Miniprotein binders against q9h3h3. Designs and how they scored, part 75

Target 1, 235 residues: q9h3h3
Amino acid sequence: EDGFTAEHLAAEAMAADMDPWLVFDARTTPATELDAWLAKYPPSQVTRYGDPGSPNSEPVGWIAVYGQGYSPNSGDVQGLQAAWEALQTSGRPITPGTLRQLAITHHVLSGKWLMHLAPGFKLDHAWAGIARAVVEGQLQVAKVSPRAKEGGRQVICVYTDDFTDRLGVLEADSAIRAAGIKCLLTYKPDVYTYLGIYRANRWHLCPTLYESRFQLGGSARGSRVLDRANNVELT

## First folded at step 7 (miniprotein)

Design FA12
Fold by ESMFold2-Fast, scan of step 7:
Structure FA12 (fold): chain B 235 residues (1-235), chain A 82 residues (1-82)
Amino acid sequence: as target 1 above (235 residues)
Amino acid sequence: GSEKVRVKIEVSDPEEARKLARLIAYLARMLGLEVEIREEDGRVEVEITGDPRWVRKFIELVKELAEKLGAKVEVEEIEGSK
């Protein structure tokens, strides 16, 4: 089991994208309905594969909230894949900078802040805060994993539309902190997912671009963000 | 032209076979390929259809995933219109 942990988690995450999602869509649903929806589907109680004793009897891949201005854009993923294959056969070095250039060229720019929390009231409270920030317009879109049968931590993903827009990434971090989140956050561009870059990738690349640590010095919103690729503190 | 490929998943646990089938189908959709998950003679399989260049890339990714997960996967190519 231990030997397959990283690959197993990646496989489970991809499988979850294919199962039905429970979605609160602020583009078509009044904001006043959010609190009732959150009470009906707390992440700590929604089960991954369904259970008659849980809020869902059928499998749920993700629980998501779409903001009023949310407009999905995956970019030119096919063009990205063609360029990636050409890069691999060219003999050119595969680096974070080269991947960034491929992402920009093909407009595959989205990314996400990730946080991992144990099932329980703290997870449900954190998700409620994130969901409200999305519906209020401080964040664009977010999702949280349902509870696995064997337990373990659940993940909240908060998306931004452009991982190369440092200010936008930092604004999302600030909004997450304002929602009461105090745990470690890491930021991953979706281009890494499309190209199969995970913890144990064959190109030996760090799978995350940024790391955010909570600081309570001045306010509950305070954080220190590190650029992992360049080893530089952003503030 | 289009190419069609069938991926047959050979694992003892039906639940693991279905999880792997969903992952494989997800990869196919990510590459813009058409995908169907089917069960035949007690086996879980995924049929994909699309551009030959993306089908070839898909086969490469599936073989890499199967190797990393210790799963046995058989890929059968079914030629379509060129």
Scores: ipSAE 0.000, ipTM 0.193, lowest interface PAE 11.2, mean pLDDT 79

Design FA13
Fold by ESMFold2-Fast, scan of step 7:
Structure FA13 (fold): chain B 235 residues (1-235), chain A 82 residues (1-82)
Amino acid sequence: as target 1 above (235 residues)
Amino acid sequence: GSEKVRVKIEVSDPEKARLLARWIAKLARLLGLEVEIREEDGRVEVEITGDPELVRYFIEMVKRLAEKLGAKVEVEEIEGSK
């Protein structure tokens, strides 16, 4: 029921999290240094496994920017994993509501807006806009994948503290739109990542909770946001 | 009580062995398990210590991924829980 590809993708994602990260940390670095750092490490040129012709000779898992007020909070991931094993053993149906309940119980509430872009100028420009929004305090933290292989898209992840806080999710969307981003955005709670819920999952769950589409026509935010799990319009 | 288990994995592809070792370390840290990993010549050896329920979950995940990568897995109990 689970495909080899899904399990292989999970393994690759874990490897990226464990490999070294290139980080601009606004908690310890002056904001005035951001533009030079962005010029040194454009995501379209940083290679996943290192290359003498790229900005990095060593592997890089992620390129990240931490906001001045950023404080990591993963919740009780150990308790979440134990409860997940018990749920699978119980035979109880695995649904978006059940996963939401587990996440709330174990305080694993963070999530992220995702955007996928081809390597090149548009990716680098989008990342620079997001990075500036983080350093200026409109967003909390973000990361972008390095260039892993020819033809592959790269992903920008913009994190929020609580996927159940709709206002916080919408505020992050607004900040992303204000940075000039017009592509489709999808929102994934980290609980889905911790439990291995990807596109090809055994339970046939939608791997994203929210979706944002750019919309012209006088909206202050410039987007329409849908809660996919509950089929309700948020904006 | 805690349980200590040794997992030995044979992988023909050295890159897959390195990927598996990194994935195993990440999973153990995520679960709060104590882990020692050794990777040499296409062989990954893992000693994992912690809560019996989490150790069993960990082993199940490792077996599943290793099977998909065409690897052979051997599990040896070193120390049982009460």
Scores: ipSAE 0.000, ipTM 0.214, lowest interface PAE 11.2, mean pLDDT 80

Design FA14
Fold by ESMFold2-Fast, scan of step 7:
Structure FA14 (fold): chain B 235 residues (1-235), chain A 82 residues (1-82)
Amino acid sequence: as target 1 above (235 residues)
Amino acid sequence: GSEKVRVKIEVSDPELARYLAELIARLARELGLEVEIREEDGRVEVEITGDPEKVRLIIRWVKKLAELLGAKVEVEEIEGSK
């Protein structure tokens, strides 16, 4: 988003998706093996394009953990992309409601909580907490980016099945907080990601639906969640 | 050793060709490769120079990305192939 065009960001995301992933799949691997796997592949040390000094010599696009109940359903992404192209040429207004309708029509309903952390012990600790929550069934799927050459922040993505299900989105936030995460979280529907819509876009759309901020004491969740589109606090 | 390749991008949409060239250039720089972009008559060419293994990695991505975007890509080795 910052300093890059939407096309550049979408293309980088596509490249990461096409490269091999390091996956702990709880559907086929015993939960007792998770701690060893996390120790072998800490995200602060796994390099995007491989390095003799890192755990990987070959490129890694993402490091992911799939829960025992994980059943991938990305919907009709190709149909969504074709409909988006048609929408852009139609002259119809491009609004959050129009994109929501496109997402529903093509069953592209997943979304994710995002957190950005600098490479280091705190990132690895946060990822371990998220990974354990996934394997224990409190979250369904998560992934974390490997270390880029520039040494910038890495991102942890925690997925939910349906961005239109507020309760499900809030439940995921609660589970993230229970895992010990204290940083700012933002929630983005995957429809925006598949269409290459980021913060600086020509349609002036806000792709972030929710923000979660950690708060000490009071709330059982440990966070305040804001609906950014309506400027309403949900917790 | 060093390897040098030229990636030629052909697609009916000139904006898509330019976009793909910019992406290839950016990814090549991320890998520490040298890159030069040339445009002529609606065709885009990207010359990539550097470590052979990393050059092959870029070529792999370009072929996959071109397939996904419906673009035609031709790769020509200029120097240092076996």
Scores: ipSAE 0.012, ipTM 0.376, lowest interface PAE 8.9, mean pLDDT 80

Design FA15
Fold by ESMFold2-Fast, scan of step 7:
Structure FA15 (fold): chain B 235 residues (1-235), chain A 82 residues (1-82)
Amino acid sequence: as target 1 above (235 residues)
Amino acid sequence: GSEKVRVKIEVSDPEKAELLARWIAKLARLLGLEVEIREEDGRVEVEITGDPELVRYLIEMVKRLAEKLGAKVEVEEIEGSK
């Protein structure tokens, strides 16, 4: 719902980005320390607002792992915004293809695979697998939400540098599956966030570009990936 | 009618400015508000359009976030109702 009833969820999501993060940075920390860090900060036990009985006494917005080659690049967000304003003023059709071209022109290319899991051992095991894949170089960067007071599902976000690099997006999906994750995955480009495109947007744009579903015994890669923007099955 | 408000935020850390801009975009999307965000030289400018009650709520959230960042906030009402 895009109304006032969405206020609480929106406020919590925004606060997470602004509160402190627990980060394992493989660029400056030896890979041998990862297992101890994962044991100290399992996502099912790290509390959103801190608790003396949990691993954290202070608020934690996200738990993140940065790969050895991770180099953050948000692109030219200002140029993207100006071009988006010009496009809207032009009256020309606003389509996924048009938005993709704006993102390419302004190098706002990052995106992420999202997965939602209930708090518990399965979440912690999935996160540990993702974190190891990041530290070992199979994925570039990932983060997971801490445990909310309400006990709702937690989200793991696995980032790729370039949403237009289909092979790179699919390789990330493959690495996520290799980590033992079997739930639905959705892929979202960050450009939609910077342009403020929401669920009930007037341009009828779907911010989800790909969906990945685990498939037993079907595909060679263990998953089926759908390109939602073009309604084409890739695997 | 709709209300249109401009919020100007000065943030000394460019990385925090990016986080703030991203945060505002997500919140506006979830509230169904129209928002235009510009970031330049450690400044984040947000133009919000929509239902007056929801616009005021978003502005309050932006002020709270800016406080956490130690940022200066200026709010300016523009155009008003249509």
Scores: ipSAE 0.007, ipTM 0.217, lowest interface PAE 9.7, mean pLDDT 79

Design FA2
Fold by ESMFold2-Fast, scan of step 7:
Structure FA2 (fold): chain B 235 residues (1-235), chain A 82 residues (1-82)
Amino acid sequence: as target 1 above (235 residues)
Amino acid sequence: GSEKVRVKIEVSDPKRAELLAYLIAMLARELGLEVEIREEDGRVEVEITGDPMAVRWFIKLVKLLAEELGAKVEVEEIEGSK
């Protein structure tokens, strides 16, 4: 039944992407307005489908902050999906390497660091730190999920423009740690999201490429990063 | 013998229709079903052929996906399936 769960999670994520977003866009909005915006829309209080008692009465898919230099490039997602259908009917194995080549061919290069936190002050504080880092130029773009009906953990996504650029991925990790984030982080390329690669997928692929753990004292980076596909420590 | 069913899904948003068509194709492959899909103007029409239990499971999963995406679904049996 795990394959069913993966398909359902993909549908839910796609629905969130298509619903309205609450966006602070630093390209058009002064940085001085950020603190008021964060106070108005704390992610622990914004509800996924709207609630008269919350900041929103209508559905919200994501709460996002765009950096001043943010230039979205999703690549050829339509071509990626067509190629994925062809790949599934071929005799070629579906592996991390095959997906990486598919992503490169179709220029679907973005990826994200993920952190999962329970609704509450710690989530709101972590989001505020990330949002400020985005507006100040240390990160490019980030979003956080609204609170679901069942009150499960919420996710903060911090994006990088090229998952094949290890230095860029590691620089984003450092900036997240510098913002005061101490929880476990995992890195997922958007190609995996577009193709529905979640935990317990049919192909038994690890749904993330990297894992970052906070180190108490001693580390100049503030974290240890593991390449999960190759089981190699990068830091 | 095998069973053949036609599923029609109506979605107001063409992008949601494209996402449904994609997810439906993935589900059909996972269940070993023969599938023919058409997507046009927010409508997804799919014909599937295969094992009766696999067809039943497919219809259940498609209904769950349609509900998540706010789509309406209609299922039709096709005579002469083998």
Scores: ipSAE 0.000, ipTM 0.197, lowest interface PAE 16.6, mean pLDDT 78

Design FA3
Fold by ESMFold2-Fast, scan of step 7:
Parts: C-alpha cells; sequence; structure tokens
Structure FA3 (fold): chain B 235 residues (1-235), chain A 82 residues (1-82)
C-alpha cells in the first residue's frame, strides 16, 4: 500500500504548489523582520485549508523564505514535458541517466533536500533555523508544509539550483546540519516532480539521489551522504 | 484487455477545479495511462484508458484527492476488459 500512499502524497503536493503561499522574501524585506514573521506563522499552527482559530483563515499551500540573492529559474519545463512524452513513445530505455540528460537539455536543474518532522516545537525550531540560514545567505530558498487537517508529518524542503552540482548539494547539506538539524535528509531533483515520478512509478526508478544521515564521531564530524543511485558514500 | 472509465468531478471553487485537473493529469502521466481531461466552470471530466488494475488504483487516488478538496465524484464505466 506504500504505492497508493505515494500517489496520494504526490497529488497533495501538486495541489499545495498551486494554492497561496506565505512568503518571507529577503530580497525586499529587512532581515530584522524575520523573527516576528516566524512567530506569526509557525508551521505547526498554520493550517492547510484555513481555520478561524489558526494564523490563517484561508488555504495556504506552502510557507516559504527566499534568500536575498535568490533568483528563481525553473528552466524549460514545457520543453521537458514534451521531450518526456516523446521519450515514452520512442522505445528508448528510461533510466536515471536519460532523465538527467533531459533535465540538462531543458535546464530544469533545481532540486531539494527533504526532511519530515511531526507538528510541534521541534518542527517550528527546525524551520526557524533553516529560515535564518536562508536569510543569512548560507542557503538560497526553503519552504515548509502547513499542518494537514488529518495531522501527520510536515515537510521542510531546502532547494539548490543545480542537482548535477554535487559540491553545491553537499554544501547545502552542511548548512542544514550547521543549523542544528539532525534528522534523516533525502535529496530529490525537481525534474522527477515535473514528470510525475514518485515512489510508486511504473519504471521502478528511485527519485531520491542522495541521503544524508547525522553522525557524531572522529574528525569527519557531521553527516554521512550516500549517493543512492551508485551506492557510494560521498562523505 | 483494457478498461475505459469516465470520472466527473464537481468543485465549488473554480481555482480548485483547475488545481485538481492539473494534479489528475500528473498522476495519470506517472501511471502511464491514456488520459483526456477537461475543466470548465468548476467541473472536471476525465476519461482514462488502460490496464483495469491500474485504472482502479488511479480512480481511488482521484477520489482521495477530490475528497481533500471537498469535491463530489461520479464514476461511469464506458468499456470493460475483454
Amino acid sequence: as target 1 above (235 residues)
Amino acid sequence: GSEKVRVKIEVSDPKRAELLAYAIAMLARELGLEVEIREEDGRVEVEITGDPLIVRWFIKAVKLLAEELGAKVEVEEIEGSK
């Protein structure tokens, strides 16, 4: 049943992307206003569909923080989707390498580190740490899901601009760890999201490229990052 | 054989209807189903064709998504598997 749950989560994520967002934009808002904004909109209290008793009366899809140097570039998503349809009818093998090639060709390069936390103080504290790292310039952009009506875990997404830039992906992991985050992190390129490739897909592709686990010990203190596609430790 | 099903969904908020149509199209694409989707004035109509097991799984996912958006769903079978 994990496949059915994954399909449901994919559909919910798409719905959230199109609903209104609560945004702290450091490009136009002074950094000194961040703490007040975080206090006004703690993710554990902001409701997905609105509630008179919550900070929002109307639906909220995502709560986001944009860094001062953030310059969004989604690439040619339309061209990517057209090429994907052509690929499916071509008889050419559908592999991680083929998808990477499509993403590069169409400049759809962004990706994200994902962390899942239960609603409550730990989630709000983790989000505050990430938001501060974004405003201080250690990360480019991040978002967190609001509280669902049925409960369950919430997700924090920390974006990087190029999933093929391994050093950039690892630098983002380091910044997340420096913010005090100790939970499991997984990294997913946005190309997989735009093409509808989630856990239960007919090509049996793993949409997660990297996995980061917090570890204390020795001179390599910090996290261990695994390249899941090649089963190789990167740190 | 293949199965063909039509799903009609009514959503009171036209913006949520557009969102639902987009989500359904993405889900169908992931499952490799043939899909035709239309959205007009808060009404979403979806015709899907494919393997009966996958079609039934897709219909369950669509119903679950529509429930989240407060929508009403009607399903009619056009052609059964042979």
Scores: ipSAE 0.000, ipTM 0.189, lowest interface PAE 15.7, mean pLDDT 78

Design FA4
Fold by ESMFold2-Fast, scan of step 7:
Structure FA4 (fold): chain B 235 residues (1-235), chain A 82 residues (1-82)
Amino acid sequence: as target 1 above (235 residues)
Amino acid sequence: GSEKVRVKIEVSDPKLAELLAYLIAMLARALGLEVEIREEDGRVEVEITGDPLKVRWFIKLVKLLAEELGAKVEVEEIEGSK
């Protein structure tokens, strides 16, 4: 009797992406409607597979907010996957640099800051802060997972367009902190997600590029950002 | 009353095994079933738990998909009722 495998986690992620999403789209919806939408769909109450007692009776994969300037671009994911298969067959070393090059070649550049919170007021409050920052233009796009059937932690994902643009990644961290978020944040490029590379993988790759911790009493009251790959502090 | 069954699927192409695992997870979600999936060496093992009628229907769908992909399928009951 075993728990989750990498295949199971990848399958669950794909299932969530393909299920219906609850979306507040600032490109087509007035910002004045956000507060009512957040009250209707607090992530601690929206259930993954639906429940007549929750805000949703049907499955929900993600709850998302799109900024006014948001332009989706996942790049050439099919080309990336084909190149990944060829790389594995070639015998060439699989390193962070090799994956970065594949991502650049196939324009799969997006990445995300992740935060994990237990269902409840703190999660709903954090999500509301992030959603307002997206609608106000400080962040581009974000999503939060619905409540799992077993009641585990939920995840908020805050996306940036280009994981190779360090300044843009750090700017997103600053905007998250300005929204009142004080928990641990980790940054993962979507290339790792599309290739099914999670923390436990056969190549011993760390899918987390950056880690952000809220710090009081430093030179700046914001965060310490660590480059996990090079073990270098950036702030 | 819930049933638990195990489905073993064998394919020579590991990529087809990954595709089957993904499709099986999608179908389980649509039916509200709980699944545990294990994949090794082109072999997919799926343990499905839930309502007996939904489990039976799900097994039929899994067999149909595997047959269309040329895969070998075995089904065994782990826990259940008469």
Scores: ipSAE 0.000, ipTM 0.109, lowest interface PAE 20.7, mean pLDDT 77

Design FA5
Fold by ESMFold2-Fast, scan of step 7:
Structure FA5 (fold): chain B 235 residues (1-235), chain A 82 residues (1-82)
Amino acid sequence: as target 1 above (235 residues)
Amino acid sequence: GSEKVRVKIEVSDPKRAELLAYLIALLARELGLEVEIREEDGRVEVEITGDPLIVRWFIKIVKILAEELGAKVEVEEIEGSK
């Protein structure tokens, strides 16, 4: 049932994107208001579909923080999807390089570092660290899922604007570690999400490009970043 | 033999209907199913042709996707169409 789970996750992500978001926008809100906002909306307590006993009575899809310099660029997703359909029909080989070129051609370049944490203090503390890094300009934008009614792990997504820019991806990892994050991180380009490519796919493509692990020496600023496709350590 | 089924989906948000139609198309392609999808004003109609067991499994997954998007689903079998 791995394919079953992938489709379910895609549906959940789409529903969340369409529901209202709780946003701290540093482009229009003073940074001094962040701590009060974080205290009001801790992700372990904000409920996905609303509850009178939680900070929200109405559904919330995502809790997000936009940095001062954040400028959304979604690219041409429709053109990407049409080109992907043409590629599948053409009989040409489908490889990571082919997807990378489609993404570049259609300017669908964003990607994200993902971390999965159980609801509770550690999640709220991790999110607060990430949110502060965004507002201080060390990261561009981030979001965290609200608590599902069924329970389970929540996800923090830290976006970069160009997954093909290795240095930018590594700089984001460094900033995440500097914010005190020590858990496993995985990096995924949004192009794979838009094309419905998850772990169990018929093309045997790995949607995770990078994996970051905290250094064994216990350094809060250190990480070991692996290029998953080439199985090469970058740090 | 092959089975032909029509699935009618109503969702309150037209943008969610568009996304649902997209996800359904991706899933059908993954399973090698022949599908025709029509989306208009929060209504999605899908006609599926293929092996009965695969079609039924596909419909089960479509229902789960639709439920996540707050949609209503109706399924009807079509025989002798064309």
Scores: ipSAE 0.000, ipTM 0.211, lowest interface PAE 16.2, mean pLDDT 79

Design FA6
Fold by ESMFold2-Fast, scan of step 7:
Structure FA6 (fold): chain B 235 residues (1-235), chain A 82 residues (1-82)
Amino acid sequence: as target 1 above (235 residues)
Amino acid sequence: GSEKVRVKIEVSDPLIARWLAKLIALLARELGLEVEIREEDGRVEVEITGDPKRVELFIYLVKMLARKLGAKVEVEEIEGSK
């Protein structure tokens, strides 16, 4: 059943990407307006399809904050999809290395740190911290899901430009921890999202590359980061 | 603009076909597409109407799901206007 659930998750993600977004764009909006915007659109209250009691009457796919230096580069997603279909039809082995090569060839390099939180004050507080870090230039871009009609946890995604740049990925983790975030974080390259690689996928691939756990009173970094593919501690 | 496409899927197990028809209806709803589905004897026929980009994503997801099930997929574009 996990495999079929993954297809539902992929469809929901695509629908969210295509629906309208609520965006605070620091490239065109003064940073002084952020606190009012966060108060107007707390993620725990913004509903996926609109509701009389929510801040939105119309569907909202994502709530996002763009940093001053944000310059989107999704690469050649169409070429990636075509190459993926050809690979699957060929019967050749599908491995982390093969997916990494497809991503590099088609310049689909972005990735994201993920955190899942229940709707409520803790989610809104975590999002506010991440949003401020983005506007202050410590992170590049982030988004958070609206509240689903079915309920359940919401996700905060904090993006980095290049999942192959390990130092950049680790720097983003540090900035997230500095913003006060203490929950489990996992890092997923966007190529896995575009190709529908989720938990319990057919190829038995780990759906994330890195895992970050908070260390109370620990190292100067504030977290322990594990490379899940190689089972090696990086910090 | 609006696009209309017909997708025909064949799978050997009728129970899998019925399950697949349900899943396809959920996918279309999430993508905001108008959908008409028929299922009989292991064959699922879907007609979808909506935004071209959403139709393309729907077809991609349906093909991906069908490949995992060993099902055969045939796609036919039906011309129409707004």
Scores: ipSAE 0.000, ipTM 0.250, lowest interface PAE 13.0, mean pLDDT 80

Design FA7
Fold by ESMFold2-Fast, scan of step 7:
Structure FA7 (fold): chain B 235 residues (1-235), chain A 82 residues (1-82)
Amino acid sequence: as target 1 above (235 residues)
Amino acid sequence: GSEKVRVKIEVSDPMAARWLAKLIALLARELGLEVEIREEDGRVEVEITGDPKRVELFIYLVKMLARKLGAKVEVEEIEGSK
């Protein structure tokens, strides 16, 4: 049941990370080439495992845009995994606080805003907006999943460098909204991804920390951000 | 290049073996691997072909599922990667 679901999702995530990525790297590629790259690789048309009728003949795990100042730091993921295995074996309670401490101890601090959209024009338009914000420096890095065979929703991930920095998380939300994004957003720390914390996990943890909902006349930021675990409105 | 391996799994419960065969087919499809599966009386034999890293991940997942079922797993490489 729960174990299988988590393992299946972890397998899909690992396969995507191991497969080749299509990357626009603003550190080495002029910003003027972005529009042509986006036209060549719209996420609604790029297929997960390749297809003669798609832009790719070979598997693609992710389509990504790296900002000019992007400097990846995944922290000590191996140390995190070892500590997680020890924690599970110990029989100690697994809580959001325990996971947060593991993340801090091993410097696995990155996180991401997630948006899920059906394949089509709206997905491609949203991705183009996010990609331009990354290349222009309003966001640091983002990626979008290719189209699965079954045609389910695709995910856009917009990363921040420290999930414990609420101001940084909120600034990223503001930049996403400024890029024209109006759909529901949820924020997930990468530590949850590395440890396989998904919907319906065996520890009954909320798989995301924050939720952002667009509203036209409400806040100056254009969104309401909620801390899901504590039920506290942040904006 | 491509890698081809054979995985043999034995489980005590024939119903669990049938369920495992269906899950293995689903996982192979998700990983873009070519699969040939035989299931008979508590034994599941799988031949998979594809990218070496995906084959490695598939074997890892199959071993993880087998541990949950108390199953015995044997892996044999048929074709090496180039």
Scores: ipSAE 0.000, ipTM 0.205, lowest interface PAE 12.4, mean pLDDT 79

Design FA8
Fold by ESMFold2-Fast, scan of step 7:
Structure FA8 (fold): chain B 235 residues (1-235), chain A 82 residues (1-82)
Amino acid sequence: as target 1 above (235 residues)
Amino acid sequence: GSEKVRVKIEVSDPLIARWLAKAIALLARELGLEVEIREEDGRVEVEITGDPKRVELFIYAVKMLARKLGAKVEVEEIEGSK
């Protein structure tokens, strides 16, 4: 009954983006410093709003690792938002296809594989694996949420440049699996995040495009990837 | 500098008002804002203090939530010494 609204989730996301980030930037920092940085800032211990007893005394919005080749391109998010408002007032159907077209028109193409884990050793170990894959060049960029004061699950986001590029999305999944990750992964285009498409959205859209499950003992990829919109297995 | 704002919300259903007060308090805390909230008879009154950008984000979220619930919202700035 005390459930969060899409507006609340959007406000939380914006606040996190506006607060300072703890960043390991492989473009300017030697890879040999990564293990010490990971030990200093385990995500299960870094607090969202700071605590003298934690690694941070000041607020932290995200903990991030940038790969050597990372070049951020958010597209025209302002144009996307304006077009979204116009779409809603037009009476035109709001579908995955319409949102895809909006994203392409405004060059908002990035997306991310998401994994949700409880605070603790498993989260810290998973993040360390992802961070090493980023620094070694198998992934481009990743971030993990700090620990919320209520102690809920934390999220690791592993980004790809173009959600319409299925091969790139699948290659990122393979790299995540190669890093030792076995939990459920879901893929969400950033356009859905910017437009507030979450689990209980007004338009009844599936909030993610792809789902990856670890497959023990048989797949060349190490995982089974499902296209949720078309209900088709890609691997 | 800090900004201080008072938000008044009216909802026909007192149970919705009570849930709304709790949701708003959680949102303010998540945004790192100081919050003081009162709820009685379908009326929610909240005073928030903090960073202007976060206060603006909070007000936006509250207005969107209230619109979804059919609630009436009134926002007023609390002046400083003058």
Scores: ipSAE 0.000, ipTM 0.172, lowest interface PAE 15.2, mean pLDDT 79

Design FA9
Fold by ESMFold2-Fast, scan of step 7:
Structure FA9 (fold): chain B 235 residues (1-235), chain A 82 residues (1-82)
Amino acid sequence: as target 1 above (235 residues)
Amino acid sequence: GSEKVRVKIEVSDPLKARWLAKLIALLARELGLEVEIREEDGRVEVEITGDPKLVELFIYLVKMLARALGAKVEVEEIEGSK
C-alpha cells in the first residue's frame, strides 16, 4: 500500500539522526588528519548497530564531514511539523508548492544531493572524494550512511543550504562531478525528509526536485541536470 | 528463551499515532518479530514476541522514533527470565 515504505524509511531516518555520529569537523580539526580518519572509518565497514569486529562497537547513525565554513541552520523544524499536521487535518490539497511555502515560512531550506552505492571499495572511494571536496571548501557538508545489517545500498548525502537557490544546487552538482562521481544523483529538500516524503508516499508527490546524470562528452561540467517538477533541462 | 514485551506509546496527535503504528509494523516485519499492534485515539500499544536481542533492538528503534515525535513511551516485560 502507498506510504508504507515511505513511513518505514522515515522511522529509519529518525533513528539514525538520534544515534551518535562519527564526525570529521574541519572547523576544529586540521585537514591533515582527514586521510587517517577516512582510513579508520570507511563507510563499507562501519556498522549501523555496532559489532566488535567492525570499527565501531556501538550504534552509528551517520558518518559526516563538516567544512570549515559550515554553519548549521535547520530552521524551525518544530513549527514546520506543527504546520504540516494542521495542513493534513484541514483536508486541503497537498502539493509541491504548498510544501515549498511551508519550508520558506519555517526557514527549513537545506537540501541534499543523494547517491546510492553498494558497500565496497567504490563507495569508500566516492566518500573519500566527497570528504576531501568538503574539507577543501568546494562543498559545505556531507554524510554517508553506515552499513546496514542486511547489506543493502548505502547513501551519500551532499548538502546545500538553500534548495530554492538553483545556482547553488547546480554548483554543488559540479563539485560532486569534479570529485570523480559518475553515478545518478537526485536532489531532495530536507523539508521532504522531515515530512516523510519518500518514493512511495501517500500524497503521490515526486520525492526529488532534480536529477543529475553523468554525461560522456558534450558538456564541460560533466552532467545533465533535469528539473523534475517543471520537466525542464537545466544543463 | 523468547521474550514477550508490551510497549505503550501516547502521542498527542492521532495522525502521528497512526503513522507510528504503521512504521512499527514495518520495522517488526523487517526484524522477523511477531507483533500485535493496536492503535486508537493517539495511543499505540505493541506486544512483541521473539529473540531477546531483536526485541531489544526493536524497542530501541521504537523509543528513538517516539522521541522524535514527542511521544510518551512505557515498556513492560510480560514474559522473560533473568
Scores: ipSAE 0.000, ipTM 0.128, lowest interface PAE 17.6, mean pLDDT 78

